# Ledger of designs, part 182: VH-VL binders against q0atu2

Target 1, 119 residues: q0atu2
Amino acid sequence: MLDKKARIRTSREYRNVFEKGKRLSGRFLIIYYVENALDNNRFGFITNKKIGMAVIRNRIKRQLRAIVREYQGQVKNKHDIVLVARAGIGKSSFEGMEKDYIAIMKKAGLFARNANKID

## First folded at step 9 (VH-VL)

Design s69 (framework fv_ivicentamab_arm2)
Fold by ESMFold2-Fast, scan of step 9:
Structure s69 (fold): chain C 119 residues (1-119), chain A 119 residues (1-119), chain B 110 residues (1-110)
Amino acid sequence: as target 1 above (119 residues)
Amino acid sequence: EVQLVESGGGLVQPGGSLRLSCAASGFTLSSYAMNWVRQAPGKGLEWVSIIYEGGYTDYASWAKGRFTISRDNSKNTLYLQMNSLRAEDTAVYYCARGEDYEPYYFDLWGQGTLVTVSS
Amino acid sequence: AYDMTQSPSTLSASVGDRVTITCQASQSIDSWLAWYQQKPGKAPKLLIHKASSLESGVPSRFKGSGSGTEFTLTISSLQPDDFATYYCQQYDSYSYPELTFGGGTKVEIK
């Protein structure tokens, strides 16, 4: 589980990231990201109904949180980052989601140079 | 004044190599995703390659293994190294800036540099 | 890669005419489409992004519409400066790394 302070939780905070943040798209994920005025990173997760049933959406959300948690030490500090799952994510494997996340974060310049850990 | 100026085009024989440069002025090139787009004489536009803000690169499928995109931040200059050139690589090559918040459409273009691959 | 098909390849028009150019994607690209104008011997100029968002400094006679697989660029009252070739470009991430352009539509004097 991500620490409370590392989670975007309010509608207002999500809205700020969507309105002012940069967008970058991968195969299964879209990220929106903006620098914050805090001492830490915060993450948000969106799975919409186009992905599938609640059980699928909840599985995807849990897997994305696990991926973010695994690589949180690689992320440049002071960012609010929202992950939005694309419709096709339901067909991906955990490894597929993980690879897409790493690729997107590297493209955004949000990952350190050595952010290719799989373990 | 924000501009991109390409150079390095010319006549090269099949199988040869050529390096194109794109000098940026009025903005910091490393803060943007930068692209190469080409256009064969009398034909349409074709995307070649991108280098993202974070330094990750990607290529059109036909360009992989032959072309390498890079940048020198100290010179504020983008490069395209082209190897194993073929007649069908004859084109005007443009460097193009990805938009700041959505890097996949191009809000600034250079004037282009002509590459002719012929014996 | 998503195939992008523009029609017509060429059209002839007079100053003051309403001109419509169409762009078809082989798969849904939502609204991730840009339009460019290119004059002979010059680089393309961005007109519209996200299917319908007009760029700063582009005249209001240019309008983009559509979503999914079918898009249009409309010029409501053609001006002399508008005779050019127009290109659509998809930028949906499913086709990435292969960003694709339509084949272009040349707007010529009648």
Scores: ipSAE 0.048, ipTM 0.710, lowest interface PAE 5.9, mean pLDDT 87

Design s7 (framework fv_ivicentamab_arm2)
Fold by ESMFold2-Fast, scan of step 9:
Structure s7 (fold): chain C 119 residues (1-119), chain A 119 residues (1-119), chain B 110 residues (1-110)
Amino acid sequence: as target 1 above (119 residues)
Amino acid sequence: EVQLVESGGGLVQPGGSLRLSCAASGFTLSSYYMNWVRQAPGKGLEWVSIIYEGGYTDYASWAKGRFTISRDNSKNTLYLQMNSLRAEDTAVYYCARGSDYEPYYFDLWGQGTLVTVSS
Amino acid sequence: AYDMTQSPSTLSASVGDRVTITCQASQSIDSWLAWYQQKPGKAPKLLIHAASSLQSGVPSRFKGSGSGTEFTLTISSLQPDDFATYYCQQYDSYSYPELTFGGGTKVEIK
């Protein structure tokens, strides 16, 4: 579960990740990530109007949070990670978003190679 | 202080194989996204392959199935295994380091090694 | 694959001239574009990333601008050291990582 402690909440915290972090793009997602000075990982989620109406954006945000929660234990500790949904994500399935998330996290070195739930 | 040095280029017949090496010094190769970029004589630059921080790889569509990028962390060396070589693979091959921020633009390049595919 | 078209392919200029090189993407790449300088027999050198961010150590006479599909590299007062071939490169592709370079622009002495 993503409790309050595991969420990036403030504009300042988001800006820090964007300005100091590394970027890696996937098919449906872009991640920005940086090491933090905390005892835990924190996640942020961004869906913009290019994706679609509020109903679609809210569904995607909920699904991304569910994916992140499921694989939270596989992520290297002490990182702030922001997921930005790309315009095409609205046409993706839940499984498609999950596979993209796992792929980019593994590429970034933030995930163990065999952490893929489908594998 | 930091540098990349390629080696292993040479003359090879069509259908042959060749392995290129890229020795890194002054930094830890596994902490970066590493790339191969080639340039045919008198022509422009063409991206070949990437190995991500987490060890996963991607390739230009024309390189898939023939070329394999890898690294040996104990030797701090990047490799490109090239199989089923064709005349159009004749080029100077550069290893290139992805920036600290973004893997897909290159802030450090080696001097290049020439591969000539000819009968 | 994003087609990247540079214009002109070759230009002749004199020391002190203002030189402008254009790079066109076949579809929007936001600001995810880098510029490189390459001298004969040498590896490319990064000049600019994110369309306009100058690399440390690169002279301020080099300026990048643009977003979306049209980008420019401007050299405000050409110096002898600037005669080289310049390449743009996009790095925002949904057919990832299919990175593409422009065809290059050779800046030669008039």
Scores: ipSAE 0.105, ipTM 0.748, lowest interface PAE 4.5, mean pLDDT 87

Design s70 (framework fv_ivicentamab_arm2)
Fold by ESMFold2-Fast, scan of step 9:
Structure s70 (fold): chain C 119 residues (1-119), chain A 119 residues (1-119), chain B 110 residues (1-110)
Amino acid sequence: as target 1 above (119 residues)
Amino acid sequence: EVQLVESGGGLVQPGGSLRLSCAASGFTLSSYAMNWVRQAPGKGLEWVSIIYEGGYTDYASWAKGRFTISRDNSKNTLYLQMNSLRAEDTAVYYCARGDDYEPYYFDLWGQGTLVTVSS
Amino acid sequence: AYDMTQSPSTLSASVGDRVTITCQASQSIDSWLAWYQQKPGKAPKLLIHKASSLESGVPSRFKGSGSGTEFTLTISSLQPDDFATYYCQQYDSYSYPELTFGGGTKVEIK
């Protein structure tokens, strides 16, 4: 799971991201994001009742956390980012969610452009 | 004072190419998502393309493969390269700035430049 | 696919009238809808975003309402400056599919 330090935990912190951050939509995900005053990134996850029953919402949250953790090193430092799952995410594959996450983070300018080509 | 000024419109034959420019003043263009929106004479508004803050691009399905959106940060200018033009592409082309909080609605528009495609 | 249907296409009104314009989405867009005003020969001007949030400097006689699939723009007491064409625009599924505008409603003098 993501380190405690990398998680948005309080209602106040979520509200700050929603009120002051930028919004960008993907196919299965919406992100809200804002620069923070910390030396690290923090992530929040929201799965609405529109997605389905609790067992589906919990699976989606777990999978999104795994995706975020895998790509954590590529995210520009000092951001609070909230991922909101769209209603259709329940029909997506893990790979589909992963591709959508990568695309939306690149569009937002949140992924570092450094990828040295190694043979 | 924030302003967008389009140029490069004119008469072009079917199958021809044209490049539109949009000069931004009073703000840094690369800090926003920038859009092209067109309007055929006597018709409604139609979204063409976006370049996101991160530099990634999306296009209306009918524009994909024919139109290319780009920007030059040193000139603070947005471009639309239009190839394989058709009579149906005749329209006033506006550049439009996506809002800072939510980049999907347009808080600033240029005056437009007319593109006429006819023989 | 998000089709946006505006009605009516044209309406005739007099100064002081209450005018209502309707915008319908083919699928739910929650509240992710903007309204624009366009006068002849000029660029559109943003009036409202997020279905009901009035832009700074826009007169209070303009009101947006609705959510889901049906939205309305109301002008409570039409002024001479309000004769224009109005467009709704959805922005729920921006990244995929594309942004879409309604067909427009022309408010003309009776």
Scores: ipSAE 0.184, ipTM 0.768, lowest interface PAE 4.5, mean pLDDT 87

Design s71 (framework fv_ivicentamab_arm2)
Fold by ESMFold2-Fast, scan of step 9:
Structure s71 (fold): chain C 119 residues (1-119), chain A 119 residues (1-119), chain B 110 residues (1-110)
Amino acid sequence: as target 1 above (119 residues)
Amino acid sequence: EVQLVESGGGLVQPGGSLRLSCAASGFTLSSYAMNWVRQAPGKGLEWVSIIYEGGYTDYASWAKGRFTISRDNSKNTLYLQMNSLRAEDTAVYYCARGGDYEPYYFDLWGQGTLVTVSS
Amino acid sequence: AYDMTQSPSTLSASVGDRVTITCQASQSIDSWLAWYQQKPGKAPKLLIHKASSLESGVPSRFKGSGSGTEFTLTISSLQPDDFATYYCQQYDSYSYPELTFGGGTKVEIK
C-alpha cells in the first residue's frame, strides 16, 4: 500500500496535475505528471466506469498501487503523477500493466538513471 | 531566441546510408521530446520518429529497423541514421520539438534538409 | 493507424473571406489534433493544439473546433499572409506511435 504522504488526495491537487502537467500514454495507462514543491512524490489513480463494475475497478486500482509502490524508489523526486486507466486495462495481466507502467515512466524521463534492470 | 538547424542531406543511391544532424540553440534538447518529420517533394507531412525526454524512442512502422534516432546532449544535437534507403525516402527531413504538454505535436521546426535517393 | 482526410484539397479565396477547412479521422481521436500552416519553401508552423488551443502569437482570426472524428479550422477574415497550405495532425495516444497528418489544404488566391 502507498503511504498517505505519497497519495494525491484532493480535487484541487488532481486539477493542478491535469492543468499544468504533461500527458503521456501507453497501451493500458495514461499518466499526467508535474513537478511539485514537496520533498516527495505523490500518486493519484483514476479508474472510471468504462473499465467495469466497482469490484473490477477496485482490483485494478489495488494492482496499480502495488506496481507504483514496487518502483517507488526509482521515480525522480518532487513529482505529482496521476495514473488514468484506459478502457482496455481490464483485459491486461498484472505483468502487462507493470510493463506498460515501466515503459511510460521511462518515456517521461521519470525513472532515475539505471533504476530499471528488468529490460 | 530558439532555433533548430538541420544538416547532412544530399544525394545517395538506393541501398545507401546517410546521417542527418539537427543542432539546437536557445534551449536544452534533452528537456524535450524531439522528432523527425519528412515531406516528399510536392507531398504532405509524414512523421518518422521520436526520442522522448527520458531517451526512449519510437518509430513509424515503415521506419523500424532502417532508421535510428539519437541525441548527443553534450553537443545539443539530434541525429537520424538512415540505412537501406529507398527512392520512396526522398524528402525534406525536418527536426521538430515536441510540445510542452504533449510530445506529439510540434511547436518548433528546423528549416529542413533535402535527402534525394536516386541512381 | 488513423486515416486523416482533409477537405477540400484546394480552395480559392479572396482577402476578407471566411475560410473553413475540415479534417476527418477514421475513428475517434477525442481532442488530440493539431493544425499547422506551411508557406512555400518554409517549414510548417504550429497554429493550434488540442483541437482548439491557439498558440501564442497566432492571430485570433484562426479558430479550431471539433472533437471525436470531425474537426474544423476556420479563418474568420482571410489576410494576404494566410495564403498557405494547412495540415491537421492527430496525436491520439491510442494510435501512437503512428502519428498521422491530413493530406493538406492549399488556400490560394482567387
Scores: ipSAE 0.214, ipTM 0.772, lowest interface PAE 3.8, mean pLDDT 88

Design s72 (framework fv_ivicentamab_arm2)
Fold by ESMFold2-Fast, scan of step 9:
Structure s72 (fold): chain C 119 residues (1-119), chain A 119 residues (1-119), chain B 110 residues (1-110)
Amino acid sequence: as target 1 above (119 residues)
Amino acid sequence: EVQLVESGGGLVQPGGSLRLSCAASGFTLSSYAMNWVRQAPGKGLEWVSIIYEGGYTDYASWAKGRFTISRDNSKNTLYLQMNSLRAEDTAVYYCARGSEYEPYYFDLWGQGTLVTVSS
Amino acid sequence: AYDMTQSPSTLSASVGDRVTITCQASQSIDSWLAWYQQKPGKAPKLLIHKASSLESGVPSRFKGSGSGTEFTLTISSLQPDDFATYYCQQYDSYSYPELTFGGGTKVEIK
């Protein structure tokens, strides 16, 4: 799973990403991202009540964490990234969320095309 | 200081092809999402296509399969290849830069280049 | 794609007037809306992003407000340089980006 130091935990740090970061929308996900001054990447996850009931939101959070963990080695180092689930995500398959995540990360230029492009 | 200059517009017969260019100066084109937006004579603005910072592309549904957006980072130039042109493609085509924080609103525009599709 | 409707399509006003342009989205777009000014023969110029955030160098007489489905652009004291066509643009779409602009509002001299 994601190490605690790889997670955005405080309201202050979420605010920093929203205020200073870039935004990019996908079909099911929005990411906000900004370079950090740390040696590692940190991820945050937000699910809104418009998505559905707590059981659906908890499932989505677990699936997003699993996706992020699987692809963490491809993400350019030194970024704070917040994933915000869009209202339609509740009807998506796991594969659908995964494809959307990969697409938005590549659009953002946050995925390395080869090892030499990692920060 | 920062500037976008379009070229390549002209008169084309229906079914023909045309390639538009957009030369960027004063900034590095590959650090931004770049867009094409068109405007038919006397009509409103219509979004055509985007190339994201990471190199991925998206298109308006009516443009997909006919138009191709690309860039040459060594020349700091954006392109739009237009195939199977129709009379309703007649418009001024603008090159537009996505903002640093959000690729989908445009903080810098070129002057535009007129494409006329007529027999 | 979300339909964007601007009202009015044409507005006649005098220098010094307060003018208001309305933009309606067919579904909620939160605050993901920009306003542009376009003068004849020229490219559009960004005035406002995120519904209410004024761009550097844009006069303070321009104000954007609203969220969800209804947005307004207000010019508090119209100046000669403000006679132009104004466009709203949403940038929050499920057919991403599938961006849509309003039909435009032409502000002309009375």
Scores: ipSAE 0.487, ipTM 0.846, lowest interface PAE 2.2, mean pLDDT 89

Design s73 (framework fv_ivicentamab_arm2)
Fold by ESMFold2-Fast, scan of step 9:
Structure s73 (fold): chain C 119 residues (1-119), chain A 119 residues (1-119), chain B 110 residues (1-110)
Amino acid sequence: as target 1 above (119 residues)
Amino acid sequence: EVQLVESGGGLVQPGGSLRLSCAASGFTLSSYAMNWVRQAPGKGLEWVSIIYEGGYTDYASWAKGRFTISRDNSKNTLYLQMNSLRAEDTAVYYCARGSDWEPYYFDLWGQGTLVTVSS
Amino acid sequence: AYDMTQSPSTLSASVGDRVTITCQASQSIDSWLAWYQQKPGKAPKLLIHKASSLESGVPSRFKGSGSGTEFTLTISSLQPDDFATYYCQQYDSYSYPELTFGGGTKVEIK
């Protein structure tokens, strides 16, 4: 479970991220992200009906929160980040979702480690 | 004025190597995903490679292992190292900036540099 | 990789005509499609992103529409400056790490 301060909760807050944020798609996940004026990161999660029944969507949402919580210390501060699950995520393993999350966050420059960057 | 200027194109023999450069001005290159897109004479556009804001890279399947995208943030310059060149690689090579909203569509293009691979 | 098919390949038109070009994706890409204009000897220029969002400075006679697999670019009243080749490009297929362009539609003088 993420701390309540680390969660995007209102429809207006989600709308802000979708309207002003950058988008980056991965295999199972899409992230929308924007800098915030807070001291911390906030995460939001979207699972739509194309993924499957409520029990499947709720499982995916719980697994994504667990992944985000595990790696929250590696995420650059002051961002609102919304994870949107793609239709195919129901066919993925937990490990597959985790790898996709790490890859997309690294590509977005939101993780501290970056082996491909030339100084 | 924001601008991208490619250089380094020319005539090379099959099996040869060439490094293309793309100098960015009016904006900070490391704040964007940067792409290479090519166009064979009289043909359509073909995506080659991307370097993401975070420094991670991806390639078209046919480019993997032969082409390397990189950037030098201190020089505000993007590169494409091309090895084992073939006649089929003959094209105008464009550097293109990924949008601030989404890295996979291109809101700024350079003028292009012609690479001719022939004996 | 998602195949992108444009039709027609070549279109002959007169100034003042309404011009319509179509782009079809081999599977749904939602609205993640851009349109570019390329004049002879020049780099492409972004016209539209997210299927229908007009770029700043692009004339209002250009309109994009569609979602899913079928997309259209319409020029309501063709001007001399509009004779060019137009390309669509999908950007929803990252699970296949290849961005794909349509084959292009050349709009030439009648």
Scores: ipSAE 0.366, ipTM 0.820, lowest interface PAE 2.9, mean pLDDT 88

Design s74 (framework fv_ivicentamab_arm2)
Fold by ESMFold2-Fast, scan of step 9:
Structure s74 (fold): chain C 119 residues (1-119), chain A 119 residues (1-119), chain B 110 residues (1-110)
Amino acid sequence: as target 1 above (119 residues)
Amino acid sequence: EVQLVESGGGLVQPGGSLRLSCAASGFTLSSYAMNWVRQAPGKGLEWVSIIYEGGYTDYASWAKGRFTISRDNSKNTLYLQMNSLRAEDTAVYYCARGSDFEPYYFDLWGQGTLVTVSS
Amino acid sequence: AYDMTQSPSTLSASVGDRVTITCQASQSIDSWLAWYQQKPGKAPKLLIHKASSLESGVPSRFKGSGSGTEFTLTISSLQPDDFATYYCQQYDSYSYPELTFGGGTKVEIK
C-alpha cells in the first residue's frame, strides 16, 4: 500500500491533474501528470467498467499500486500522477503492466534514464 | 516568437549517410517531445521518430537500425542521423514539436529540408 | 498499428460551399485524432486535436467531430484560404507508437 500522503484522494485533486497535466499513453496504461507544490509525489488510480467486472478491476488496481510502490523511489519528486487503465489491461500479465509503467515513466522524464529494477 | 528551422538536406548516394539538424528558438527543446515527420514528393505524411522529454526514443519500424534521433540541449537543437539511405527515403523532412499536453500530435512544424537519394 | 483511411482523396468545391472530409480508423482510437492543413510548399498546420478541439487562431468554420472509428472535418463556408490538403492523424499510442496519418484530401477550386 502507498502511504496516505502519497495518494491522490479528492475528486478536485484528480480533476486538477486531468485539466492541467500532460498525458502519455502506453499499451495498457495512460498517465496524467503535473508538478505539485508539495514535498512528495502523489498517485491516483482509475479502473473503469470497460476493463471488466469488479473482481478484475480490483485485481488490476491492486497490481498497479504494487508496481507504483516498488518503483516510487525512482520517481522525480513533486508530481501528482494518475494512472488510468486501458480496456485491454485485463488480459495483460503483471510483467506486461510493469514493463509498460516503466516505459511510460521513462518517456515522461519522471524516472532517471537508466534507473530500472528489471535490469 | 517560437520557431523550428531544419537544415542538412541535400543530394546523397544510395547507401550514404546524412545528418539533419533542427534549431529551435523561443522555447526549450528538452521540455517537449520532438519528432521527425517526412513527406515524399507528391505523397502524404509519414512519422519517422520521436525523442521524449525524458530522452527516451521510439522509431517507425522501417526506420529502426538506420535512423537515430538525438538532441543537444546546450545548443537547443534536434538531430536525425540517417544511414544506409535508399531511393525511397527521398522526402522533405520536417521536425515537429509534440504538444505540451500530448507528445503525439504536433503544434509547431519547421519549414522542412529536402533529402534526395539518387545516383 | 492503426490503418487510417481518408476520403475523398480529391474534392472540388466553390467558395461558400460546405466541405466534409472523412477519416476512418481500423479500430477504435476513442477521440485521439488530430487534423492538419497543408498548403503547397508549406509545412502542415495543426487545426484540431482530440477530434473536436479547435486550435487557437483557427477559424470557427472548421469543425471536427466523431469518436471511435469514424471522424469528420467540416468546413462550413469554404474560403479562398482553405484550398489545401488536409490530413487526419491518430495518436492513440500503443506499445512502441506507430503514429499514422490518413492519405490526405486535396480540396481544389471547382
Scores: ipSAE 0.416, ipTM 0.838, lowest interface PAE 2.5, mean pLDDT 89

Design s75 (framework fv_ivicentamab_arm2)
Fold by ESMFold2-Fast, scan of step 9:
Structure s75 (fold): chain C 119 residues (1-119), chain A 119 residues (1-119), chain B 110 residues (1-110)
Amino acid sequence: as target 1 above (119 residues)
Amino acid sequence: EVQLVESGGGLVQPGGSLRLSCAASGFTLSSYAMNWVRQAPGKGLEWVSIIYEGGYTDYASWAKGRFTISRDNSKNTLYLQMNSLRAEDTAVYYCARGSDYDYYYFDLWGQGTLVTVSS
Amino acid sequence: AYDMTQSPSTLSASVGDRVTITCQASQSIDSWLAWYQQKPGKAPKLLIHKASSLESGVPSRFKGSGSGTEFTLTISSLQPDDFATYYCQQYDSYSYPELTFGGGTKVEIK
């Protein structure tokens, strides 16, 4: 669960991240990210119908929010970050999504702790 | 104004080692993903390695274990350490910058440095 | 994982001609494709990214199109500066990049 202030909610805010942000792809996730003018980070989540039915998409969204929440203290301040689930994410375990998220965030330099190796 | 200049190429015998350098000017290397791309004489382009903004690295499967990409932020310089060189590694090696929008296409290239692996 | 097949390998053309170069991906890469121009003895130059987005300073006679597995680069009204080798490159990667370039198309004077 993420606080309301830590979530991207408006179409205008999503559009800003897609148009001005940088893209980085992982195995199950794509992130788009850009610096914001706020005092905190905000996260957005996109799960398309290609992933599966609403029950599956809702499960994935809940799991991604849980992962983001768990690692929020490691994320560099003042960024808007949108996570887009790839079609293959429905085949992933929770641990698989988590590892992919960590790898992407480390590659992007968005974790305060940089990584030159993957967990 | 923005430039990449490679150096360190030359003649090396099979099994030998060589370190290439790429000096950046007009921008900060650590703010970009940086890549090495090679081209054998008269042949096409082949991606070698990337170092991401966060310092994580990836390699072409044939380069793993033999080549190491690194950077020195204080010198604004990118490196490629090449070990166990083979005749098939003979190529012009280009330093290339990942774009502001996606790490995996290249908006700035150096002039290249020739590596010849021969007895 | 992705093979990129570029055709033709070589084409001969005259100034003022319309030139079309094709790039085929072995799997769908959505629109994650770039085109580069390379002149003899020089580094490649980015022309187009995301299949159809023209880079600043690149003449409008260059156009990219396509999505999925089929892509084209079209040069309308070929100019002397356009005689070069052109490469497509896919950049639809995941956990580690499987970046691949096409084999190149040499556009030479007829």
Scores: ipSAE 0.442, ipTM 0.835, lowest interface PAE 2.4, mean pLDDT 88

Design s76 (framework fv_ivicentamab_arm2)
Fold by ESMFold2-Fast, scan of step 9:
Structure s76 (fold): chain C 119 residues (1-119), chain A 119 residues (1-119), chain B 110 residues (1-110)
Amino acid sequence: as target 1 above (119 residues)
Amino acid sequence: EVQLVESGGGLVQPGGSLRLSCAASGFTLSSYAMNWVRQAPGKGLEWVSIIYEGGYTDYASWAKGRFTISRDNSKNTLYLQMNSLRAEDTAVYYCARGSDYELYYFDLWGQGTLVTVSS
Amino acid sequence: AYDMTQSPSTLSASVGDRVTITCQASQSIDSWLAWYQQKPGKAPKLLIHKASSLESGVPSRFKGSGSGTEFTLTISSLQPDDFATYYCQQYDSYSYPELTFGGGTKVEIK
């Protein structure tokens, strides 16, 4: 789970990321991201009905939060990032979602250089 | 002011190779997704390749295995290595910058460099 | 996978005319469409992104509209500098990395 400070909570905050942020698509995920004026990163998560029933959508959301939390130390500070799950994500494994997340974040240049050097 | 300047075009025989350069000024190239787009004489625009902020790359299906996009951050320069050239590769090659707000449309273009593939 | 069909291929117009160019996607691309202007021997110039968002420095006589599969670029009160070829480009996230351009519309003097 992510701390309250690390979560995007309001419609206005989501709208800001969509209007001013950059977009990058992966196989299972789309991210929207913009630099913020805070001292920390904030994440938002969107799962729509095309993914499946509420049970599936809630599982996906929980798994994405776990992935984001695991890698949050590698993300460049001061960004608002929204993850939008694509329809096909419900058939992905946890590992598949994790690999897609890492690939997208690396493509976006959002992983700090020092954090990317894993021995 | 921001500017992109391509170079390296010229006449090459079928099966030959060429490396194109795109020098960026007025901005840091590594902070953007950078693209190559080509245009055959009298024809329309065709997307070739992208290098993302994080250094990962994607290619048009017909370009895979023959073309390689890269950058040198120290020289603020983008490259396109073209191998196994065919007559159909004859085109003006443009360097194009993905927008800061959306990676997939191009808000800055160079003037282009002509590549002619003939015997 | 999205084919972009642009029409007409060529149109003739006079200074002061209202010109409309159409771009049709084979499948819905929501609003993920840009318009470019290209003059002979020059690089394309971005006019509009997200179907209707005008770029800074582009004259207000250029207007984009549409969503889904049908889009239009309208030039009100055509000026001499507007005789050029115009291209639409889809950038729907679901079909990237296969970014596709329309075939172009050449606006010629009458």
Scores: ipSAE 0.054, ipTM 0.702, lowest interface PAE 5.4, mean pLDDT 87

